# Designs tried in a protein design chat: VH-VL binders against UPF0659 protein YMR090W. Part 4

Target 1, 227 residues: UPF0659 protein YMR090W, of Saccharomyces cerevisiae (q04304)
Amino acid sequence: MSPMKVAVVGASGKVGRLLINQLKANDSFSTPLAIVRTQDQVNYFKNEVGVDASLTDIENASVSEITDAIKAYDAVVFSAGAGGKGMERIFTVDLDGCIKVVEACEKAGIKRFVVVSALKAEDRDFWYNIKGLREYYIAKRSADREVRNSNLDYTILQPGSLELNKGTGLLQPLDKLEEKASVNYSINREDVASFIVESLLHPNATVKKTISLVNGNEPMEKFIQSL
Short names: E, the ipSAE of ESMFold2; O, the ipSAE of OpenDDE; V2, 0.75 times the mean of E and O plus 0.25 times the DockQ between their complexes.

## First folded at step 1 (VH-VL)

Design co6 (framework fv_cosibelimab)
Fold by ESMFold2-Fast, scan of step 1:
Structure co6 (fold): chain C 227 residues (1-227), chain A 122 residues (1-122), chain B 112 residues (1-112)
Amino acid sequence: as target 1 above (227 residues)
Amino acid sequence: EVQLVQSGAEVKKPGSSVKVSCKASGGTFSSYAISWVRQAPGQGLEWMGVIIPIFGTANYAQKFQGRVTITADESTSTAYMELSSLRSEDTAVYYCARSKYGSGTYNPFDYWGQGTLVTVSS
Amino acid sequence: NFMLTQPHSVSESPGKTVTISCTRSSGSIASNYVQWYQQRPGSAPTTVIYEDNQRPSGVPDRFSGSIDSSSNSASLTISGLKTEDEADYYCQSYDSSNHAVVFGGGTKLTVL
């Protein structure tokens, strides 16, 4: 079978960079496309990482421009975020950027779409009173709703608090998620990247799913079998 | 061949600020993170912060938050560390060190600058 | 908010093997990579071990690194000890909770 061609929106982010490296190293995938917002980032991914790169600023690009960038690809991953660059970018990147990529996938005829969202985005009571996160969660919840209303074969990943520990390959079972309420809902960025790869390799288990990602003690393979 | 070359020694008065430079050569400046690490006389290594030039982001150790600013000029392949409100206990050798970004803290500081002695005295 | 604890000093004669430990006070030592740096008087540090057990080009095979989860420690082992190995050695890891690089206090190796 032909290796899957994956385009990564937000490739310059911490999860995106790990994902590009994993996709490049895995023979199930063709050289991935890093979709980035600056020429220096394009040069880095092409010259240092050795992958394809597109200068497409998701905040300012039209749906047509995004469509042109991704049209040769089999799947699109949206792993972009405002990253503390001001409130406006939550709306233009986390919300509208995601919506534009969904529309671009539909126009390009690309069905497979994976988005990195946020833990318990649908549960307003969980996030409404968390200082500094209300607007972010409003955007994530709204974007997730648009993704679910699309014709795409989507997977919505909802990671907890993102950390830079080495990946363990171990996740908290979904039926035991609330047992973490007394500890925390942390998740390693490397494990998020690994789970995106696993989602692309196991569409029958992950298509049309919203999946919470939290550190635990269950191997990813078993976790996926439980979906 | 990669080299990190730092600016020369400084003698500063208490309450002033110091700005140390670190010029990278032989390699791609923007592909790497540049950290600043200091060492007081006879003491161990203390991490101050990091800049990732390609992303324009800097992160600082909690102890130095509000006093340190780390910047980069990609056109000259130079990183800078500015420390304000200097006190005598800031007397130290200041090093820049390079690491790969993304999982930058998982990779070594693969190259170190020669160090810059900053002396704070009245 | 963890600390990395090293012995203040170790000494051994030429030709022998020395081991320097680096113990993490909270959280698993295995959760983040450990690096080891060598610093001679008046010089900048240089890397002797990275990512737990890897050697940079130019570092002799006499240097090795290991992780022991049972003691929550990393170790630097130097075999066939030479006078030129006399230096301060620092371990280093990452504290994801504080988003900070953490250094051990350093160990002075004396070769006598």
Scores: ipSAE 0.000, ipTM 0.516, lowest interface PAE 12.1, mean pLDDT 87

Design co7 (framework fv_cosibelimab; at its last look DockQ between E and O 0.51; V2 from the best seeds 0.00; counts 0 for: pae E 8.4 > 2)
Fold by ESMFold2, look of step 2:
Structure co7 (fold): chain C 227 residues (1-227), chain A 123 residues (1-123), chain B 112 residues (1-112)
Amino acid sequence: as target 1 above (227 residues)
Amino acid sequence: EVQLVQSGAEVKKPGSSVKVSCKASGGTFSSYAISWVRQAPGQGLEWMGVIIPIFGTANYAQKFQGRVTITADESTSTAYMELSSLRSEDTAVYYCARDEGSYYDTSGPFDYWGQGTLVTVSS
Amino acid sequence: NFMLTQPHSVSESPGKTVTISCTRSSGSIASNYVQWYQQRPGSAPTTVIYEDNQRPSGVPDRFSGSIDSSSNSASLTISGLKTEDEADYYCQSYDSDNHGWVFGGGTKLTVL
């Protein structure tokens, strides 16, 4: 069985950089592709990290341009976001950027797709009145719906708030998720990256699933077995 | 315009604590990281810690771990930094700063700074 | 934690070019973006370079940033020096392993 070739949209983000390094270090994967929006980012990934990179700005790229960038790959991970750089980019990157990548995957015949979404996106009562996040959640929920309506072998990951601390490798069981409601729903960035890798390695458990990711006390391997 | 307005200067005795406020106006308070940075007289900038107010998560520089507490009150759009067990070396101007980073993380640059709060620790 | 080391002071004449270095003590300078701040006396810092080499709106193009992996350092270069550039300058980078920001020690730029 040949190593899986993965393209990462949003590779320059903090989760994306961790993911690229983890994919590079794992023998189950070929050298990943970093899809980035600037030439300096291309140079960084090629020269400093030692992986392939594509100059493809998904906010402004056509579906055809994205298709050309990813067509040689087996799986695509979408981890791009607006990054606080304007409300409009929530819609042009988090929403439409994701939709264009889904369409590009369909055009290229790539089935495997993993997207980083947001915790409880389907639960409007949870997020509608959280000041500052309504528009973000509208975009994420809408993108998730488009992903579910696609013909892709998708996995939708819904992490809680990304923690600034080192990853623990420990997740909150899904049937005990609400035990975190009185504290917070958080997860370390490193654990999100690690779970993306595990999702790709366990398609039988993760394909066509929407998975809430919050740190807890259950080892990641046991968590996956329960999906 | 985003503005960060800090509480006024304070004079403290060694061993006591200080709590500096940072009130945000203009733009969204809850979704962005707020860092605290101090600067001793005639010296450089020193990062103390960060909070992401909407999630209530804070992280602290190792040097201040155990002495600093950073909190936020969404209802008043105000972040707070409390430094305990004060020593003369804690005499500094304390800044709050917000970045335009990720909704989930601090990413820099720090584009919005408070005016600074002078805390003087002396006997 | 790593440290970012800057020269204590630099000076140069108006119209000339100055370069301020920022050397990372451990780990690669290229692993996280570098920001540069200008601080005038009595004021809070302002950003002059972010993401290694990007200029915020309103910062003159005579300010530039670069990364040199061989010396494990970042540099702020100011060409066409003006007396108004006299200030303290700080580099900053993120420490992914300890999840926190690190500032350089600062450099006082004197013009003439």
Scores: ipSAE 0.012, ipTM 0.543, lowest interface PAE 8.4, mean pLDDT 87
Fold by ESMFold2-Fast, scan of step 1:
Structure co7 (fold): chain C 227 residues (1-227), chain A 123 residues (1-123), chain B 112 residues (1-112)
Amino acid sequence: as target 1 above (227 residues)
Amino acid sequence: EVQLVQSGAEVKKPGSSVKVSCKASGGTFSSYAISWVRQAPGQGLEWMGVIIPIFGTANYAQKFQGRVTITADESTSTAYMELSSLRSEDTAVYYCARDEGSYYDTSGPFDYWGQGTLVTVSS
Amino acid sequence: NFMLTQPHSVSESPGKTVTISCTRSSGSIASNYVQWYQQRPGSAPTTVIYEDNQRPSGVPDRFSGSIDSSSNSASLTISGLKTEDEADYYCQSYDSDNHGWVFGGGTKLTVL
């Protein structure tokens, strides 16, 4: 049994940073790779966090460059987003960045892929009239479809509105999602990171699944058993 | 580079209202949460409320509910904080601050702060 | 729902280490992340620590954060003190019940 080597695209984002810390602390995983866009971020992850880091700007990198960065890894997590840095980046990062990483995984022979998407991305009626989110959701829905059409062992995670609270380990059961009012479709970033870890540790329950993540009262272990 | 620039100092009479602006430049205004925080002379920071411009929704600290209104104008990349029924105790520097998060973050470390706007309430 | 209490002032000599505490009045300090902001005279605050113990790019490793559940408090520790570290320091944590922020009262650091 060898610990899993995980590469995290978008490691400098809020979920990505929490994920890197959880992977580093868990003996089931080898030192993770933080894939980042600036030299300062490389220096931070190598010198302060003590993990591997690759300067690979997902917006501008070619599929070959991404393939070179991830080729030594067993699994890839895509937790990158435009981060409010302009509408163009929704298409170059959230959509095309995800597609390029899928293609890079296929070229590298990496099967395990986890992507952080958005709640109810398939349900156009849910998001079509949400002020300011249409372009974001078009990108997430389209990227999710490309992921599903790949030969990868994918897991698509669809979190609600992200909050910077400590993780509770508690999720809203999928069959009770509609009991929440829209104001309650929130999810702790730490619980998203924890669920990525659990997805990698429980492939039989999570491979080829699209999973909504919203705060609730069901322990994560029970939630996974229900998938 | 992202910068938050606030409107200039104001002197107001008790019972009046004040509206402070916070103009964002660089980056995408609409997808970042903007909080308002005040600091009375010689005192600490006090959170007043937050808006996510992209949603047009605001939330307020209980102490200020009914007196504070936070709005945003996406066309000018400007957030506003209006405080009504002013009292001398409202004399403070008012700051806007941005959450460093993505499209719908309402909680996260503040990555950029405005320079502050002094509002003096005196008779 | 809760208050964060800091000492009003601390002082220490250049080169030494200082620790500033931030104590939560109700609920666990570990329930929500703690941030630390530095405010120099005449300036707006800037972040020196976020998510309990993380440093933003550009903040020297002399700054560190920690959580102590037994005292229900967070701490900011600054080692190798320099005169430019003179400032007011504020802790901050999120109130999940009210979907808003709570600040500590602030601590004035004097480097003598």
Scores: ipSAE 0.244, ipTM 0.655, lowest interface PAE 5.0, mean pLDDT 88
Fold by OpenDDE, look of step 2:
Structure co7 (fold): chain C 227 residues (1-227), chain A 123 residues (1-123), chain B 112 residues (1-112)
Amino acid sequence: as target 1 above (227 residues)
Amino acid sequence: EVQLVQSGAEVKKPGSSVKVSCKASGGTFSSYAISWVRQAPGQGLEWMGVIIPIFGTANYAQKFQGRVTITADESTSTAYMELSSLRSEDTAVYYCARDEGSYYDTSGPFDYWGQGTLVTVSS
Amino acid sequence: NFMLTQPHSVSESPGKTVTISCTRSSGSIASNYVQWYQQRPGSAPTTVIYEDNQRPSGVPDRFSGSIDSSSNSASLTISGLKTEDEADYYCQSYDSDNHGWVFGGGTKLTVL
């Protein structure tokens, strides 16, 4: 079986960079494509990381432009976000950026789509009164809805608060998620990247699913088996 | 404009504790990471720890684990750093800084800094 | 677990170009973004470079950042050196093993 070709939107992000490295290191995948916003980022990925990169700013690019960038690939990972750089970018990146990538996938005939969303995005009561996160969650919830309404073989990953710590490979079982206090809903970015890889490798377990990701004590392999 | 305003200078004796505050204004507080960085006289920057107020969880540099406590009060948009068992070597300017990249999936800089708090530890 | 090593000091005349290196002792320098901070005497640090080579608003394009994987180092380059550039400069990156940020030792830039 030929290695899967994966394009990563938001490759310059912390999860994205980790994901790029993991995809490179895994023989099940060909060299991934880093979709980035700036020429400097293109140069970085090509020269420093050793992967191909596309100068495609999803915030400003048309669906056609995004389609052209990803059409040669088998799967797309969306891990882009505003990164706290203004409310307007929540709409143009987290929301509309995701929507445009979904549309581009459909246009290109790409079925496999993995998106990084947010924990309990569908639970309005959870986030509505959280100061500073309402707009973010509105965007994520709406983006997720769009993904679910698409014809893509999607996986929506909904991680807790993202941490920069080294990956553990351990997740909280879904049926035990509520056993954690809300303040402990966190996951290391490297673990998110790892699970994205696992999602791509295990489509039978992850396609058409929304999966909450929080660090816990269960190995990812076992976690996937429980899905 | 976002501003971080820290509490005033402290003079402490060895073995005592100090608690420095950092009040944020002009922006959101809960969803941004607040780091604490210190700088001894004539020395470099040293990261101590970080907290994301909305999650109430803090990470600490190994050097300070067990001796430093970082907390946040969302109602007052104030972060706190408490350092116990003070030593003369703890004499430094202590900074709070906002790190937008700690929570979001970007590598954001410490984009806003407090004015610093001098803590002097002397017998 | 790694350290970031910077030269203790660099000096150059106005109008010239200086480069400050930041070498990571272990792990790839490209694994995490590198930030650069400028600190003038008596002031808090300010960001001059983030994400390896991005400039915050207000930072002149005389400042640039780069990564060199062959030497496992980041570099801050300041062209057209001005007197106001005299400051201490610190590189920064995240240490996943130690679960924290790491600063370089700092470099004192003197404008002659």
Scores: ipSAE 0.097, ipTM 0.669, lowest interface PAE 2.6, mean pLDDT 92
ESMFold2 (binder alone), look of step 2: mean pLDDT 90; pTM 0.931

Design co8 (framework fv_cosibelimab)
Fold by ESMFold2-Fast, scan of step 1:
Structure co8 (fold): chain C 227 residues (1-227), chain A 124 residues (1-124), chain B 112 residues (1-112)
Amino acid sequence: as target 1 above (227 residues)
Amino acid sequence: EVQLVQSGAEVKKPGSSVKVSCKASGGTFSSYAISWVRQAPGQGLEWMGVIIPILGTANYAQKFQGRVTITADESTSTAYMELSSLRSEDTAVYYCARVDSYGYEGTDYYMDVWGQGTLVTVSS
Amino acid sequence: NFMLTQPHSVSESPGKTVTISCTRSSGSIASNYVQWYQQRPGSAPTTVIYEDNQRPSGVPDRFSGSIDSSSNSASLTISGLKTEDEADYYCQSYDSSNHAVVFGGGTKLTVL
């Protein structure tokens, strides 16, 4: 058994950077690939972080270009997002970028795919009136549907509001999610990164699953055992 | 290549209002947010707020809430900052700056292109 | 709202290396990205570093950024100092709780 080779789309984002550092530090994984959109980001990951990097702008790259970038890897993580740059990038990155990566995985023969989505993406009533998030959620819901319709061994992670506090390793049990007030549906970005690592290490518990990630009091190991 | 061009210097009386413009050229205006930052003579940079044209929303620093209004006209690719109830301490150079990301998954308001600045002097 | 604290001034000779610190008063410096802006007298600011340690196109590689969690600070390092580096330098981060941009007080770099 050789260490898993992971390619991270959106490596320059906040979750992506934390994930690259965790993958680099864990002997279960080979040096990860940071898939990024600018040459300065390539230089940063290669020269400062010390990992592999590919200049592949997911917004503008073809499926064939993405396939060429990832074809040597065992698993792909999609943690890319448009952020606050406007509606066009939500469509081209959060929706179409995800779909193109799914198609690239299928073309490359890569089965393992983890995507960072959004809490309660299927529940339109939850997000339709959240100021500034409607278009984002439309994209995430639609991308999640495309992921589920694929032939991939997918894991869809649906984090709450992302915070930059240090990870606790503690999650809210899925059967107790509704006991939290919606204003408290937050999750540390470091815990999202840690859970991506745990998903890759525990495929039997996480393949073909949609998993809500919210801060709580249950240790991550117990949470995974309950899946 | 994106450029931000601001309106010219203004002299205002205390209690009046001023409206500074910032015209973008060379890029897709609606794809980016525009921040406003001021600098009093010999002082540091102070953030006032941001307009996100695609969302039709603006966020303001607490110090300026109730006095500042930031708007955008996508048809002319122009952002505006209006500051009311002017005081002598509002004398400053006012900058607009393009924001790469407005605060999640992105760059935490990296301002990659700046306007040339508009001097507003408040005196009687 | 947190504060970002910079030294008021630093000075160094041409060809030497200088480091400017930016310390966050509450919450982790690593919680949000840090940008660095250069402002020469009479000019608008320009970016020298974004996202902690990235250089915009056209900024020389002698400019670098770093984060030190132990001191809760970000640093801008300029090697091979040139007279044209003489300027005010500002760090900038973001306060997620208050949805506000925060600037450091600025550091005047003198190259003697």
Scores: ipSAE 0.014, ipTM 0.527, lowest interface PAE 7.6, mean pLDDT 87

Design fl1 (framework fv_flanvotumab)
Fold by ESMFold2-Fast, scan of step 1:
Structure fl1 (fold): chain C 227 residues (1-227), chain A 119 residues (1-119), chain B 108 residues (1-108)
Amino acid sequence: as target 1 above (227 residues)
Amino acid sequence: QVQLVQSGSELKKPGASVKISCKASGYTFTDYAMNWVRQAPGQGLESMGWINTDTGNPTYAQGFTGRFVFSMDTSVSTAYLQISSLKAEDTAIYYCARDEYGDYAFDIWGQGTLVTVSS
Amino acid sequence: EIVLTQSPATLSLSPGERATLSCRASQSVSSYLAWYQQKPGQAPRLLIYDASNRATGIPARFSGSGSGTDFTLTISSLEPEDFAVYYCQQYDNWPPYTFGQGTKLEIK
């Protein structure tokens, strides 16, 4: 099998940057594509990181423009988010941006799609009364539903509170997720990036699944075997 | 060089209005949100809110609704803070600062604009 | 809103000593925490971002650590120019991006 060509939407974000570095370093993958919003970010990824880059602003790009950017790739990762950029961008990036990328994958004939969502997006009781997060979670829940209704071989990742600590490779088992209750749902960004890589390498375990990611004591390989 | 340059100090009477400018140079204006931060005499830094430079949509922190208006003009790469019906409690240094839409800290700051409200 | 509490309010030390400044958040801000230095009559200057990364041009004696709710700024060996007010700031996903009340570092 030839190395997999992966396009990363939201490559300039915190998880996206870690993911690009991991994909570049892993011989199972060809040089990844960083899909970014600004020319300075294109220059960074091409000249300093040494990967391919496309100037494609997900908020304003048409489905056809996104399709043209990704059409040479085997898999697409959506790791973009509004990131506190205001309520309007939650709808144009987190919701509509994700939907446009799904449509672009379908037009390009790309089946493999991984999206970074949010912990317990389906559970309104978890997020509905968290001040400042309601609109974000409405968008994430709705986007996840559109992803599930697509013909794509999707994986929906729902990380808890994102931390910038070095990855441990250890996750909380899914059948023990509620033992963390409201105490600590943190997850290292590097472990989210690593799990995206592992999802792409283990499609039989991860295709058509929604997977919660929080820090724990189970090695990632064992976690995947239990899916 | 990347810079934010603010308008000069203002001395106003209670009830007047003031409009402070913050001119960006050395980068693409719409790639960064513009934040406003207030510092009253002898006090700490207080976040007032921010404006999305792509859309023009402002977001205000609690306590800065009503009399405070964030606006911008992309053609001149300038953000504005307008304060109406000035009160003595509005006396402060007002800073603009850019951020990368929550992806990065406030790395570039304006020099500050002193607004003094006294009769 | 997320409240940041800095301690101590004032720290009196001599050049050459180690300074440790604390910042505690009322709820988790992950690692979206920055430290700023402000000298009298000047705008704040970014020192540390993402809890532990030094901004460009900042001397190696400045270091940040912590995650979630508890954060620390350390100055390993104080220089005369380091005596200033220090502010922490959170910029987690949702504005307003609030600041702590400040710690004044002064010469003993």
Scores: ipSAE 0.012, ipTM 0.456, lowest interface PAE 8.6, mean pLDDT 87

Design fl2 (framework fv_flanvotumab)
Fold by ESMFold2-Fast, scan of step 1:
Structure fl2 (fold): chain C 227 residues (1-227), chain A 121 residues (1-121), chain B 108 residues (1-108)
Amino acid sequence: as target 1 above (227 residues)
Amino acid sequence: QVQLVQSGSELKKPGASVKISCKASGYTFTDYAMNWVRQAPGQGLESMGWINTDTGNPTYAQGFTGRFVFSMDTSVSTAYLQISSLKAEDTAIYYCAREGYDFWSGPFDYWGQGTLVTVSS
Amino acid sequence: EIVLTQSPATLSLSPGERATLSCRASQSVSSYLAWYQQKPGQAPRLLIYDASNRATGIPARFSGSGSGTDFTLTISSLEPEDFAVYYCQQYDNWPPYTFGQGTKLEIK
């Protein structure tokens, strides 16, 4: 098979950078595109990482500008987030940025779309009273609904609390998710990046799915087989 | 050529106010958050918080609410730190610093030269 | 709040020697750690970011390593201009970012 061309929105983020490195290292993929917000980030990805980069600020770009950036690609990953940069960016990046990328994919004829959302986004009772996360979860829940209403071959990934440890490749089985309530719904960022790669390699198991990602003891291959 | 140029040193009495400027050049001002860092005499670096230069929204670290105000003026590519009701313990060098690559966070890749604020009776 | 502890507080060496500076985090910061150099009367200068990436213009004698909670800045052969205070900084997802207390590298 020909290697898949993947464009990553939010490539400068912590999950995005790990994902770009994994895509670059995997022969199933062509050189990925890092879609980034600033010229310094473009220079970083081109000169230091050695991948393609596009200066396309999702917050301010039109759907047409985003479409032009991604139109040569087979799949798009949305791993962007406002991440403590201010409440307004939750609406313009996490919500509207995701919606504009979905529309750009539809316009470009790109079907495969993976989005990094948040654990239990549909369950308002889970997150509504968590200090500092209400607006973020409102945006993620709403964006997920727009993604589901699209005709894209989407995968919605809902990671727990993101940790900076090296990935383990081990996930908590979905039917045992609540066993983590007493400990922590945590997931290593590198494992989220790895699962995005696995989702792209296993579309039959992951297309049209919303998948909770929490670290556990089940290898990713076994987890995917159970989907 | 990225540069952050801060206003000159200030000598103030307790109860006065001071407004420090940080003028950016060599890049698009609104593309990067501006952080403020304090360094008291003989002490280490202490993060005060940051301002989103696109929206103008400030975020303050705990301990820097109330008397400290981050603001900006996009038309002149300048960030400001205002300290009201100055106290002796506010004596420090105040730095502005540009936050780099990340929607979540990044290294402070360029720094202003610092502004010494001395508060004494 | 993530606390960064640097050791030693003071390191006395001669030009030509190898310097090894440590930074320990109270919880994992993965690789989201930077090192800064500060000379008297000057602003800090970024040396290393993402634990091991050398910033633009930084000499090859400076290197960073580590992940999780244990980080090291190494200067392979000290030059006279390297005697300064060195700070580590974590930049995790949710602010605030925190600095270590510093290691003073001084001439023996």
Scores: ipSAE 0.012, ipTM 0.497, lowest interface PAE 8.4, mean pLDDT 87

